# VHH binders against CTO1 family protein C17G9.12c, part 12

Target 1, 274 residues: CTO1 family protein C17G9.12c, of Schizosaccharomyces pombe (q9uue0)
Amino acid sequence: MLYIVDFDETITTYDTIHLLAEAVNKPEEWSVISDKYWQEYLAWREALPHSTTLTSYLPLLGGSRYLEEASIKRIEKSQYFSGLSEGALDNIVQLITLRAGFVEFINALVPDLRVSKTIFHVLSVNWSARVIEQTLLHHTDLTADLLCVHANDFDFDTSTNTTNGRILARNASSLLMNSTDKVREFRRIVQTDAVSSPLNVVYIGDSPTDFGCLQISPISILMRSNQKYYDILSRFEDVQLVDISEFPVQKAVPGKKIIYTCSDWCAIQKAFLA
Key: E = the ipSAE of ESMFold2; O = the ipSAE of ESMFold2 at other seeds; V2 = 0.75 times the mean of E and O plus 0.25 times the DockQ between their complexes.

## First folded at step 4 (VHH)

Design s11 (framework vhh_7yz9_2)
Fold by ESMFold2-Fast, scan of step 4:
Structure s11 (fold): chain B 274 residues (1-274), chain A 120 residues (1-120)
Amino acid sequence: as target 1 above (274 residues)
Amino acid sequence: QWQLVESGGGLVQAGGSLRLSCTASGFTFSNYAMGWYRQTAGNEREWVAFIGTAGDTTYADSVKGRFTISRDNAKNTVYLQMNSLKPEDTAVYYCATHRYSFGPYYFDSWGQGTPVTVSS
């Protein structure tokens, strides 16, 4: 099995980006950044044409990249994260809570990961690959040599142990900002691991940044973090949402992409490891 | 334990008015932008109004000029004053906090939000 998995709200119970902002402890400055992003995002979303299929929706989602890029550039120009220490990020790790069953699921995979029978990748638009890596190391039996995290990361000065505030790609070909970027990286991972190995590929995610990967993965799982995202997918004519307890579906509707749904990792473990 | 509780919905005739309230607890309310969303059966949640931490507001085109969003930080409450209501405003209304994220983020409210039905 090749697992490619989103981090925020898929592995974690809630989005961790706000914890990065809180670590800086300048809420008034962050409010300006956050408010500007939301105003631009809401205006973009309102102008988005109605789509009856996931296939037609995905190119429209790709249009969000200019909004994400503009936001990251504003964050860098403001130097909001400049001076953020490694210790401050470690404090964030302590505040992160994981979805039910994740630790048990990943710990059960570790023996097979060590002999390359199973491969596990995290693919995230998060700005701190370090926080993702430290979260996995702190909570699970994963060791550093088994970590495959594809995300963004802060540009750290190793001599001061602080960031210059810039956000750079980590173990990815370029910055990961939206669904299109994740699809590019998903394909790169699959080519590297699955072409050289006859593993089944599973993508697990929860939100619109995952929709492209959910469409193209052989096996796709939607973690139900937010009812809105389930509702969006459920209305697409080319999508069939199926509770993971019915995996694998014997009667597939022709022309529809099956996306399995679950609320926690206990259900995934039962479907794939039992 | 972040919590949002909506109230103020009801039945009203076209052209009427309603004032919705949303009281927040479990976080520093003044640090977060707030918004109102609505949902009709079979449709995704639709953004209605946004109020920033400094009190700046923006509105969906469908409600601009008719709805007014406001906040009272001392009471941890966000309001939506709805005037000149139309049958197409019929929906369940939800409030949300806006944390930085790559999609609309909202808390699931206690119960089912606050339902608004506009007749005629």
Scores: ipSAE 0.563, ipTM 0.808, lowest interface PAE 1.5, mean pLDDT 87

Design s12 (framework vhh_7yz9_2)
Fold by ESMFold2-Fast, scan of step 4:
Structure s12 (fold): chain B 274 residues (1-274), chain A 120 residues (1-120)
Amino acid sequence: as target 1 above (274 residues)
Amino acid sequence: QWQLVESGGGLVQAGGSLRLSCTASGFTFSNYAMGWYRQTAGNEREWVAFIGTAGDTTYADSVKGRFTISRDNAKNTVYLQMNSLKPEDTAVYYCATHRYGKFPYYFDSWGQGTPVTVSS
């Protein structure tokens, strides 16, 4: 089994990007950055045409990349994250809460991960691969040699162990900003994996940044973090949302992508490991 | 816990005015941009107005010149002054706080909203 999994709000209970900003402790500077991002996003959203299918919606989501890139460039120009230490990022790990059942699910996989019978990847648009890695190491039986994290990361000066404020791709061909970027890395992971069957690939995510991967993965699971994201998918003519308790569905409706839904990892463990 | 409570809706005649209020608790209100959204039965929730932390405002094209968003940080309250109301403004109105995340979203702690009905 090959698992490719989103981090924020899929593994974690809440998005962790705000914790990165809070670690800097410059709320007035952050509010300027955040406000500008929201103004650009709302203008972009207002200009979007209506989509009745996930297939037609995905190219429109791709257009958000320039918006995300502009925001990251503003963050770098402001030097907002410059001077953050590894210790400050490790403090963020203490504030992160995980979704029910995740630790038990991962710990049950460890023996199979050690012999490469199962492979587990994290694929995230988060800006700190370090925070993702430290969260997994701190809460689970995963060891450093079993970590496969594809994300962005801060550019650390190795002599000071502090960031210069730049955000760089980590274990990815370019910065991970939106659904299109995640699809690119999903395809790369699947192509380089030793797992021989496409029926053994599972993507787990929760938000529009995951929608492209949810469409193309053989097995797709939507973590219900936000009712709004469920509602968006539910209105697409080419999507069928099915509670994971019904996995595997025996009869697929032609032209519809089945996306299984759950609210925690206990349901995933029952479906795949029981 | 983050909480938003909307009030001020009601039944009003076309051309009339209403002032909506949204009181926030459980977070440092002055650190977050606020917005107003509305929803009609069977339709997606649509953005109406935005106010940044410095008081900068922006509006959906459908309400420009008629609606005014404002905030009072001492009262932890955001307001929406609605003038020259039209039947198509009939909706349930929701306020939201805006937080930067992996994908743009407003905190999903929505109140029950405040219904506005504009008679033709």
Scores: ipSAE 0.693, ipTM 0.869, lowest interface PAE 1.1, mean pLDDT 89

Design s13 (framework vhh_7yz9_2; at its last look DockQ between E and O 0.82; V2 from the best seeds 0.00; counts 0 for: pae O 2.2 > 2, unsure alone 64.6 < 65)
Fold by ESMFold2 at other seeds, look of step 5:
Structure s13 (fold): chain B 274 residues (1-274), chain A 120 residues (1-120)
Amino acid sequence: as target 1 above (274 residues)
Amino acid sequence: QWQLVESGGGLVQAGGSLRLSCTASGFTFSNYAMGWYRQTAGNEREWVAFIGTAGDTTYADSVKGRFTISRDNAKNTVYLQMNSLKPEDTAVYYCATHRYGLSPYRFDSWGQGTPVTVSS
């Protein structure tokens, strides 16, 4: 089984990007960056037409690239994240809580991961692949050789051994900012690791950045971090939401993509590892 | 830790006015943009208005010219003045903080809501 899994609010209880900003501890400077992002996001979101299908919704989500790029450029120009040590980033790990059942689920997978019967990847728009990796290594039985994180990361100045204020892609062909970017990298992971069959692939995510991967993955799981995202998917004519306890579905509706839903990792373990 | 409490909702005739309030505690209110959202049964929460930390505002097209968002940082309060109300404005109204990288629909960034009913 090839697992490709979102991080924020799928593995973690809460979105963790704000913890990165808080570690810098310049809240007035951050609020300028944050206000501008929200102004652009809300204007973009207000201009979106209503969609009745996931298929028509996904290209609209791809239209967010310009505002996501603009935000990263503002962050880089301000040098907001310049000067963080590896230790400062590692301290953030102590503030991150994992969703119920994840540690148990992943630790139960470790024997199969060691012999390559299963493969585990994280795919995220987060800005620190290091924080993702350290969180998983410190809280689970995973070792670095069993884990691959595809995300953005802070660039380091080797002469000072601190971050230089730039955000770059890690284990990805380019920056990961939206649903389209995640689909791009999802396909690269599958081409590399799912050599025998796409039906061995599970994507797990919680939010609109995951919707593209949820559409194309053979097995798709929505972690119900937010009722709004469930509600959005439930109204699409080409989507069938099914509680994970019913995996695998015996009576699929023709023309609809099955997306399984759950609220924690205990339910996933029961469905897949029982 | 973070708390948002909406108030001021109620029953009003079409064409009338209401002023909603949202009082915040547990964080430095002046460092965060604030928003108002509304929800009717069976629909997603819909953005209504935004006010930045510097006081700049934006509005959804459906309410522009009729609704005004404002904030009083000394009272940790954001307001929504709703004029020329229509039956279509009937909803539960929520205020939210706008933290970058965090969903505006997360429970502890989000009030319990105040119902508004606009009768024909």
Scores: ipSAE 0.486, ipTM 0.814, lowest interface PAE 2.2, mean pLDDT 89
Fold by ESMFold2, look of step 5:
Structure s13 (fold): chain B 274 residues (1-274), chain A 120 residues (1-120)
Amino acid sequence: as target 1 above (274 residues)
Amino acid sequence: QWQLVESGGGLVQAGGSLRLSCTASGFTFSNYAMGWYRQTAGNEREWVAFIGTAGDTTYADSVKGRFTISRDNAKNTVYLQMNSLKPEDTAVYYCATHRYGLSPYRFDSWGQGTPVTVSS
């Protein structure tokens, strides 16, 4: 089984990107960056046309690239994230809580990970692959050789052992900023690192950045972190939402993508690892 | 911990006005952009207005020219002045903080809501 899993609000109970900004502790400077992002995001979102299918919705989500890129460039130009030590980043790990059942699920998976019967990847638009990796290593029986994190990361100045203010792709061909970027890297993971059987690939995510991967993965799971995202998917004529307790579905509606839903990792473990 | 408390909702006749207030506590209010959202039964919560930390404002097309968002950092309060109200403005109105992150809809970003009914 190849697991490709979102981090924020899928593995974690809350998104964690704001914790990265708070670790810098320059709230007035951050608010200028944040305000500009929100103004552009809300204007873009207001202009989105109505969609009745996931297939038509996904290209619209890809249209956010310009504002996501502009925000990262503003962050880099301001050097907001310059000067963070590894210790400052590791302290963020202690503030992160994991969704119910994840630790148990991963620890149950470790024997199969060690013998390569199962593979585990994180695929995230987060800005610190280090924080993701350290969170998983701190809370679970995972070791670094058993997982691969595909995300953005802070670049380090090796002479000072602190961040240099740039955000770079880690284990990805370019920055991961939106749903289209996640699909690009999902395909690369499947094509290069995985068993190609459809029953061997599962994607788990919670939000619109995951919707592209949820559409294309052979097995797709929506973590119900927010009722709004469930409601968006439920309106699409080409999507069938099914509680994970019914996995595997014996009778699917032709022409609709099955996306399983659950609220925690205990339900996933029951369905997959019984 | 973080708290947002909306008030000022009620029943008003179409064409009338209403002013909503949202009082914040438990965080440094002046460091966060604020927004107003509204929700009717069976529909997603929709954005209404945004105010940045420097006072810059942005509005949804459906309310532009009729609604005004403002803030008073000394009182930790954001306001929504709603003029020329229409029956379509009937909803529960929510105040929210905007934190730059992966999701604008974090549970600690919302108040409890204040209902507004606009009679025809």
Scores: ipSAE 0.526, ipTM 0.825, lowest interface PAE 2.0, mean pLDDT 88
Fold by ESMFold2-Fast, scan of step 4:
Structure s13 (fold): chain B 274 residues (1-274), chain A 120 residues (1-120)
Amino acid sequence: as target 1 above (274 residues)
Amino acid sequence: QWQLVESGGGLVQAGGSLRLSCTASGFTFSNYAMGWYRQTAGNEREWVAFIGTAGDTTYADSVKGRFTISRDNAKNTVYLQMNSLKPEDTAVYYCATHRYGLSPYRFDSWGQGTPVTVSS
């Protein structure tokens, strides 16, 4: 089995971007950055044309890359994250809560991960691959040699071990900002891992940045973190949402992509690990 | 704990006005942008209005010129003044805090809201 999994609100109970900003502890400066992002995001969302299929919706999501890139450029220009230490990022890990059943699920997989019977990747638009890695290391039986994290990361100065304020791609061909970027990396991961051994592929995510991967993965699971995202997928004519308790569906509706839904990792463990 | 409590809804005739309030607790209100959202029966929640930390505002096209969002940081309260109400404005209204990366549409992020019914 090859698992490719979103981090924020899929593995974690809440998005962790705000914790990164709070670690800097300059709320007035952050509010300017955050407010500008939300103004641009809301305007973009309102301007989106109606779509009756996931297939037609996905190209429209690609348009978000411009506003995500503009936001990252503003953050870098402001030097907001400059001088942030590795220790400050490690402190964030203490504030992160994980979804029910995740630790148990991962710990049950570790023996198979060590012999490459199962492979587990995290694929995230988050700005700190370090926070993702430290979260996994501190909460689970995963060891550094089993970590496969594809995300963005702060550019650390090697002599001071503090960030220079830049955000760079890490274990990815370019910055991860939207659904299109995640599909690119998903395809790269599958191609790399499937060459030596055929593996069934499972994608798990919760939000529009995951929609492209949910469409193309052989097995797709939506973590139900958000009413609007569930509602959006449910309206698409080419999508069928099915509770994970019915996995695997034997008789698919022609023309529809089955996306399984769950609210925690206990349900996933029951479906896949007996 | 991060809490938002909406109030001020009610029954009003078309052309009338209502003022909604949303009081925040459990966080530093002045550090965050606020928004108003609404949900009509059988439809998904839609964004209505936004106010930034510096008081800059933006509105959905459907309410521009009729609704005004404002905030009072001393009272940890955001308001929505609704004028020239139409039957189409009938909905449950919700306020939300805008934090970078955190969706206001999470299942656990909404209070009961405040219902507004506009009669024709």
Scores: ipSAE 0.713, ipTM 0.880, lowest interface PAE 1.0, mean pLDDT 89
ESMFold2 (binder alone), look of step 5: mean pLDDT 80; pTM 0.812

Design s14 (framework vhh_7yz9_2)
Fold by ESMFold2-Fast, scan of step 4:
Structure s14 (fold): chain B 274 residues (1-274), chain A 121 residues (1-121)
Amino acid sequence: as target 1 above (274 residues)
Amino acid sequence: QWQLVESGGGLVQAGGSLRLSCTASGFTFSNYAMGWYRQTAGNEREWVAFIGTAGDTTYADSVKGRFTISRDNAKNTVYLQMNSLKPEDTAVYYCATHRYGKFSPYYFDSWGQGTPVTVSS
């Protein structure tokens, strides 16, 4: 089994990007950055044409790339994250809470991970691969050699162990910002692991940045973090949402992608690790 | 631990007015932008109004000139004054905080439980 999993609100109870901003502790400066992003996003969203299928919606999501790039450029120009230490990022880990059943799920998976019977990847648009890795190490039986985290990361000055304020792609590819970027990385992971060890592929995510991966994965699970995201998917003619308790569905409706839904990892464990 | 509690909804006749309130707790309210959204059965949740930390406001085209969003940081409350109500304004109204997250154009971080508004013809 190959698991590729979103981090924020899929593994964690709440989004963690705001905790990165709080680690700097300059809320007045951050509010200017955040407010500007939301004003641009809301204007873009209002102008977005209506879509009746996930297939037609995904290219429209990709059109937001310029908003996301502009926001990251403003963050870098402001140097908001400049001087932030590795220790400050590690302190954030103490504030992160995980969804019910995740620790139990991953700990049960560790023996199979050690013998490569199962592979587990985290794929996230988060700005700190370090925070993701430290969260997994702190809360679970995962060891560093079993970590496969695909996310952005801060540009650390190795001499000071502090950031220069830049946000970089971890593996020298472009930044992970939206659904299109996650699909690109998903395809890379699947091709690499499927060639060396053919496995059933499961994608687990909760939000529009995950929609492309949810469409193309053989097995797709929507973590119900937000009613709005469920509502968006439920209205697409080419999507069928099914509670994970019915996994595996014996007969798919022609022309529809089955996306299983759950509220926690206990349901996933019951479906896959019985 | 973040909580949003909406109130003020109800039944009103077309042309009438309602004032919705949303009281926040569990976070530093003044540090976050706030918004109002609405949803009718069978339809997507739609954005209505936004207020930034400095008090700058923006509105959906459908409500411009009729609705006013405001905030009172001392009371940790955001308001939506709805004037010249129309039957098509009938919906459940939701309050939300706007936190920077996921770098997704459809990301909203916290929702309240909603307050229903029915506008009779």
Scores: ipSAE 0.584, ipTM 0.815, lowest interface PAE 1.3, mean pLDDT 88

Design s15 (framework vhh_7yz9_2; at its last look DockQ between E and O 0.79; V2 from the best seeds 0.65)
Fold by ESMFold2-Fast, scan of step 4:
Structure s15 (fold): chain B 274 residues (1-274), chain A 121 residues (1-121)
Amino acid sequence: as target 1 above (274 residues)
Amino acid sequence: QWQLVESGGGLVQAGGSLRLSCTASGFTFSNYAMGWYRQTAGNEREWVAFIGTAGDTTYADSVKGRFTISRDNAKNTVYLQMNSLKPEDTAVYYCATHRYGSWGPYYFDSWGQGTPVTVSS
């Protein structure tokens, strides 16, 4: 099995990007950055055409890249994250809570990961691969040699152990900002690890940044972190949402992509490790 | 432990006005942008209005010129003044706090219980 999994709100109970901003402890400065992004996002979202299929919706989501890029450039220009230390990021790890069943699921996989019978990748638009890695190491039986995290990361100066404020791709071909970027990296991972057996690829995610990967993965699981995202997918004529308890579906509706749904990792463990 | 409590909804005739309030607790209100959203049965929640930390406002096209969002940081309250109400404004209204998320601002950290608004013809 090859697992490719989103981090924020899929592995974690809540999005963790705000914790990165809080670690800097300049809330007035951060609010200017966040407000500008929200204004641009809401304007973009309101202008987004109605889509009846996931297939037609995905190219429209690709248009968000200019918003994400502009926001990251503003963050870098402001130097908001400049001087952020490794210790400050360690403090964030202590504040992160994981979804029910995740630790048990990963710990059950570790023996198979060690002999390469199963492969587990994290694929995230988050800005700190370090925080993702430390979270996994802190909470699970994963060791550093088993970590496969594809995300963005801060540009650390190894001599000072602080960031210069830049955000760079880590274990990815370019910055990960939206669904299109995640699809590019999903394909790269599959080409490396599973080209001879693509039917054993599982993608797990919760939000629109995951929708492209959910469409193309042989097995797709939507973590129901937010009813809004479930509602978006449920409207699409080319999507069939099925509770993970019914995995595997014997007869699919022609022309529809099956996306399994669950609320926690206990359900995934029952479906895949039982 | 973030709490948002909406109030001020009710029944009103078309052309009338209502003022909605949302009082926040459990976080530093002045540090966050606030917004109003609405939902009708069977439909996704739709954005109505946004107010940034500095008071900058933006509105959905359907409410521009009729609705006004404002905030009072001393009272930890965001308001929505609704004028020239139409039957299609009938919905449950929710306030939300906005934080930067991994999908960008698509993430809503806190939703209140909502306050229902019914506009009769």
Scores: ipSAE 0.714, ipTM 0.873, lowest interface PAE 1.0, mean pLDDT 89
Fold by ESMFold2 at other seeds, look of step 5:
Structure s15 (fold): chain B 274 residues (1-274), chain A 121 residues (1-121)
Amino acid sequence: as target 1 above (274 residues)
Amino acid sequence: QWQLVESGGGLVQAGGSLRLSCTASGFTFSNYAMGWYRQTAGNEREWVAFIGTAGDTTYADSVKGRFTISRDNAKNTVYLQMNSLKPEDTAVYYCATHRYGSWGPYYFDSWGQGTPVTVSS
């Protein structure tokens, strides 16, 4: 199996990107940045047409690129994330809790990971690949050689060994900001790993940034972190949501993409590692 | 935990007015933008109004000129003054905080229970 897995609210119980902003501890400066993003988002969302299919919805999600880029530019121009030490970033790891069953699931995979029978990747729009990596290494039996994190990361000033205020891609061809960026990198991961070994591909995610990967992956799992995202997918005429306990479904409805659903990693382990 | 409590809803005749309130607790209210949303049965929540931390406001087209959002940071409260109400304004109204999250702006980490508004013809 080739596992490609979202981080926030898929592996973790809660969103973690706000913890990065809180580590800087300049809440008035952050609120100005956040307000501008929300103003642009709400204007964009107000103009968005209604969609009845996932296929038509995905290009609309991709239309958010301009506001995502504008926000990153404002963050970099303000130098908001300048001056964080590696230790400051590592302290965030202590605030992160993992979703039920993940540690057991990944630790059960480790023997297969060591012999390359299974491959595990994280694919995320998060701004700190370091925090993702340290979280996984701290809480699981994973070692650095057994995982690859594709995300954004803070750039460092070598003279001070602190962040320099820039956000750059890590193990990705460009910044990961929306669903279309995740699809781009999903395809690159599959091209590299599936061509050299014919593994089945599983994508696991929870939110609209995952919807593109959920559509194209041979096996797709929605972690039910928020009923709103389940409800969005359930309205689409080209999607069939199926509880993971029914894996594998024997009869697909023509024209519909099967997306399996679950609430925790215990259900995934039961389905795949029984 | 963060809490939001909406109040002020009720039954009103078309053309009338209502004033909704939302009181926040458990967080530093002045650091967060606030919004009002509404929901009718079987539909997604619809954005109504936004007020930033500096007091700037934005409204959905359907309510511009009729609704006014305001905030009182000393009371941890956001308000929605609704004038010239129409039957199509009938909904449950919710306030929400706005936090910058990992997948962009979709992460709402706090919602109140809502306050029902019914506008009769």
Scores: ipSAE 0.605, ipTM 0.844, lowest interface PAE 1.5, mean pLDDT 89
Fold by ESMFold2, look of step 5:
Structure s15 (fold): chain B 274 residues (1-274), chain A 121 residues (1-121)
Amino acid sequence: as target 1 above (274 residues)
Amino acid sequence: QWQLVESGGGLVQAGGSLRLSCTASGFTFSNYAMGWYRQTAGNEREWVAFIGTAGDTTYADSVKGRFTISRDNAKNTVYLQMNSLKPEDTAVYYCATHRYGSWGPYYFDSWGQGTPVTVSS
């Protein structure tokens, strides 16, 4: 099985990007950055046409790139993330809680990971691949050789050994900012890891940045982090949402993409590992 | 414990006005942008209005010119003045905080309980 898994609110209980900003501890400066992002996002969202299918919705999600890029450029111009040590980033790990059942699921998977019967990747729009990696290494039996994280990361100033305020791609061809970017990297992962083996590919995510990968993955799981994301998918004519307890579906509806749903990793473990 | 409490909803005839308020506790209110959203049965919550930490406002097209969002940081309160109400404005109204997260307007640290507004035809 080739697992490609979102991080925030899929592996973690809560979104973690704000923890990166809070480590800098300049909340008034951060609120200016955050406000401008929200203003641009809400204007963009308001201008979107209605969609009745996931297929027609996905290109619209790709249109968010300009506002996502603008926000990262504002962050870099302000130097907001300049001056963080590796230790400061590692301390964020202690603030992160994992979704129920994830630690048990991953630890049960480790023996198969060691012999390459299973492969595990994280694919995320997060800004710190380091925090993702350290979170997984700290809370699970994973070792660095069993884990591959595709995300953004902070760049370091070699003279000070602290972050220099820039955000760059890590294990990805360019910055990961939206659903289209995740699809691009999903395809690269599959081409690299599935070339010599017919491993089944599973994508697990929780939010609209995952919707493209959920459409194209052979097995797709929506982690129900928030009812609003479920509701968005449930209205699409070309999507069939099915509780993971029914995996594998015997009565697929032609013309609809099956996306399995669950609320925790215990349900995934029962469906796939039992 | 982050909490939001909406009030001011009720029954009003078309063309009338209501003023909603939302009082916050458990966090530094002035550090967060606030918004109003509304929901009808069986539908997704719809964005209505946004006010930033510096007081900048934005509105959904359906309410521009009729609704005004404002905030009073000393009282930890955000307001929605709703004028020229139409039957289509009938919904449960929610306030929310906004935080920069992995995705869009549905990343909120907290939601209020909501206050129902009914606009009779």
Scores: ipSAE 0.601, ipTM 0.846, lowest interface PAE 1.6, mean pLDDT 89
ESMFold2 (binder alone), look of step 5: mean pLDDT 80; pTM 0.811

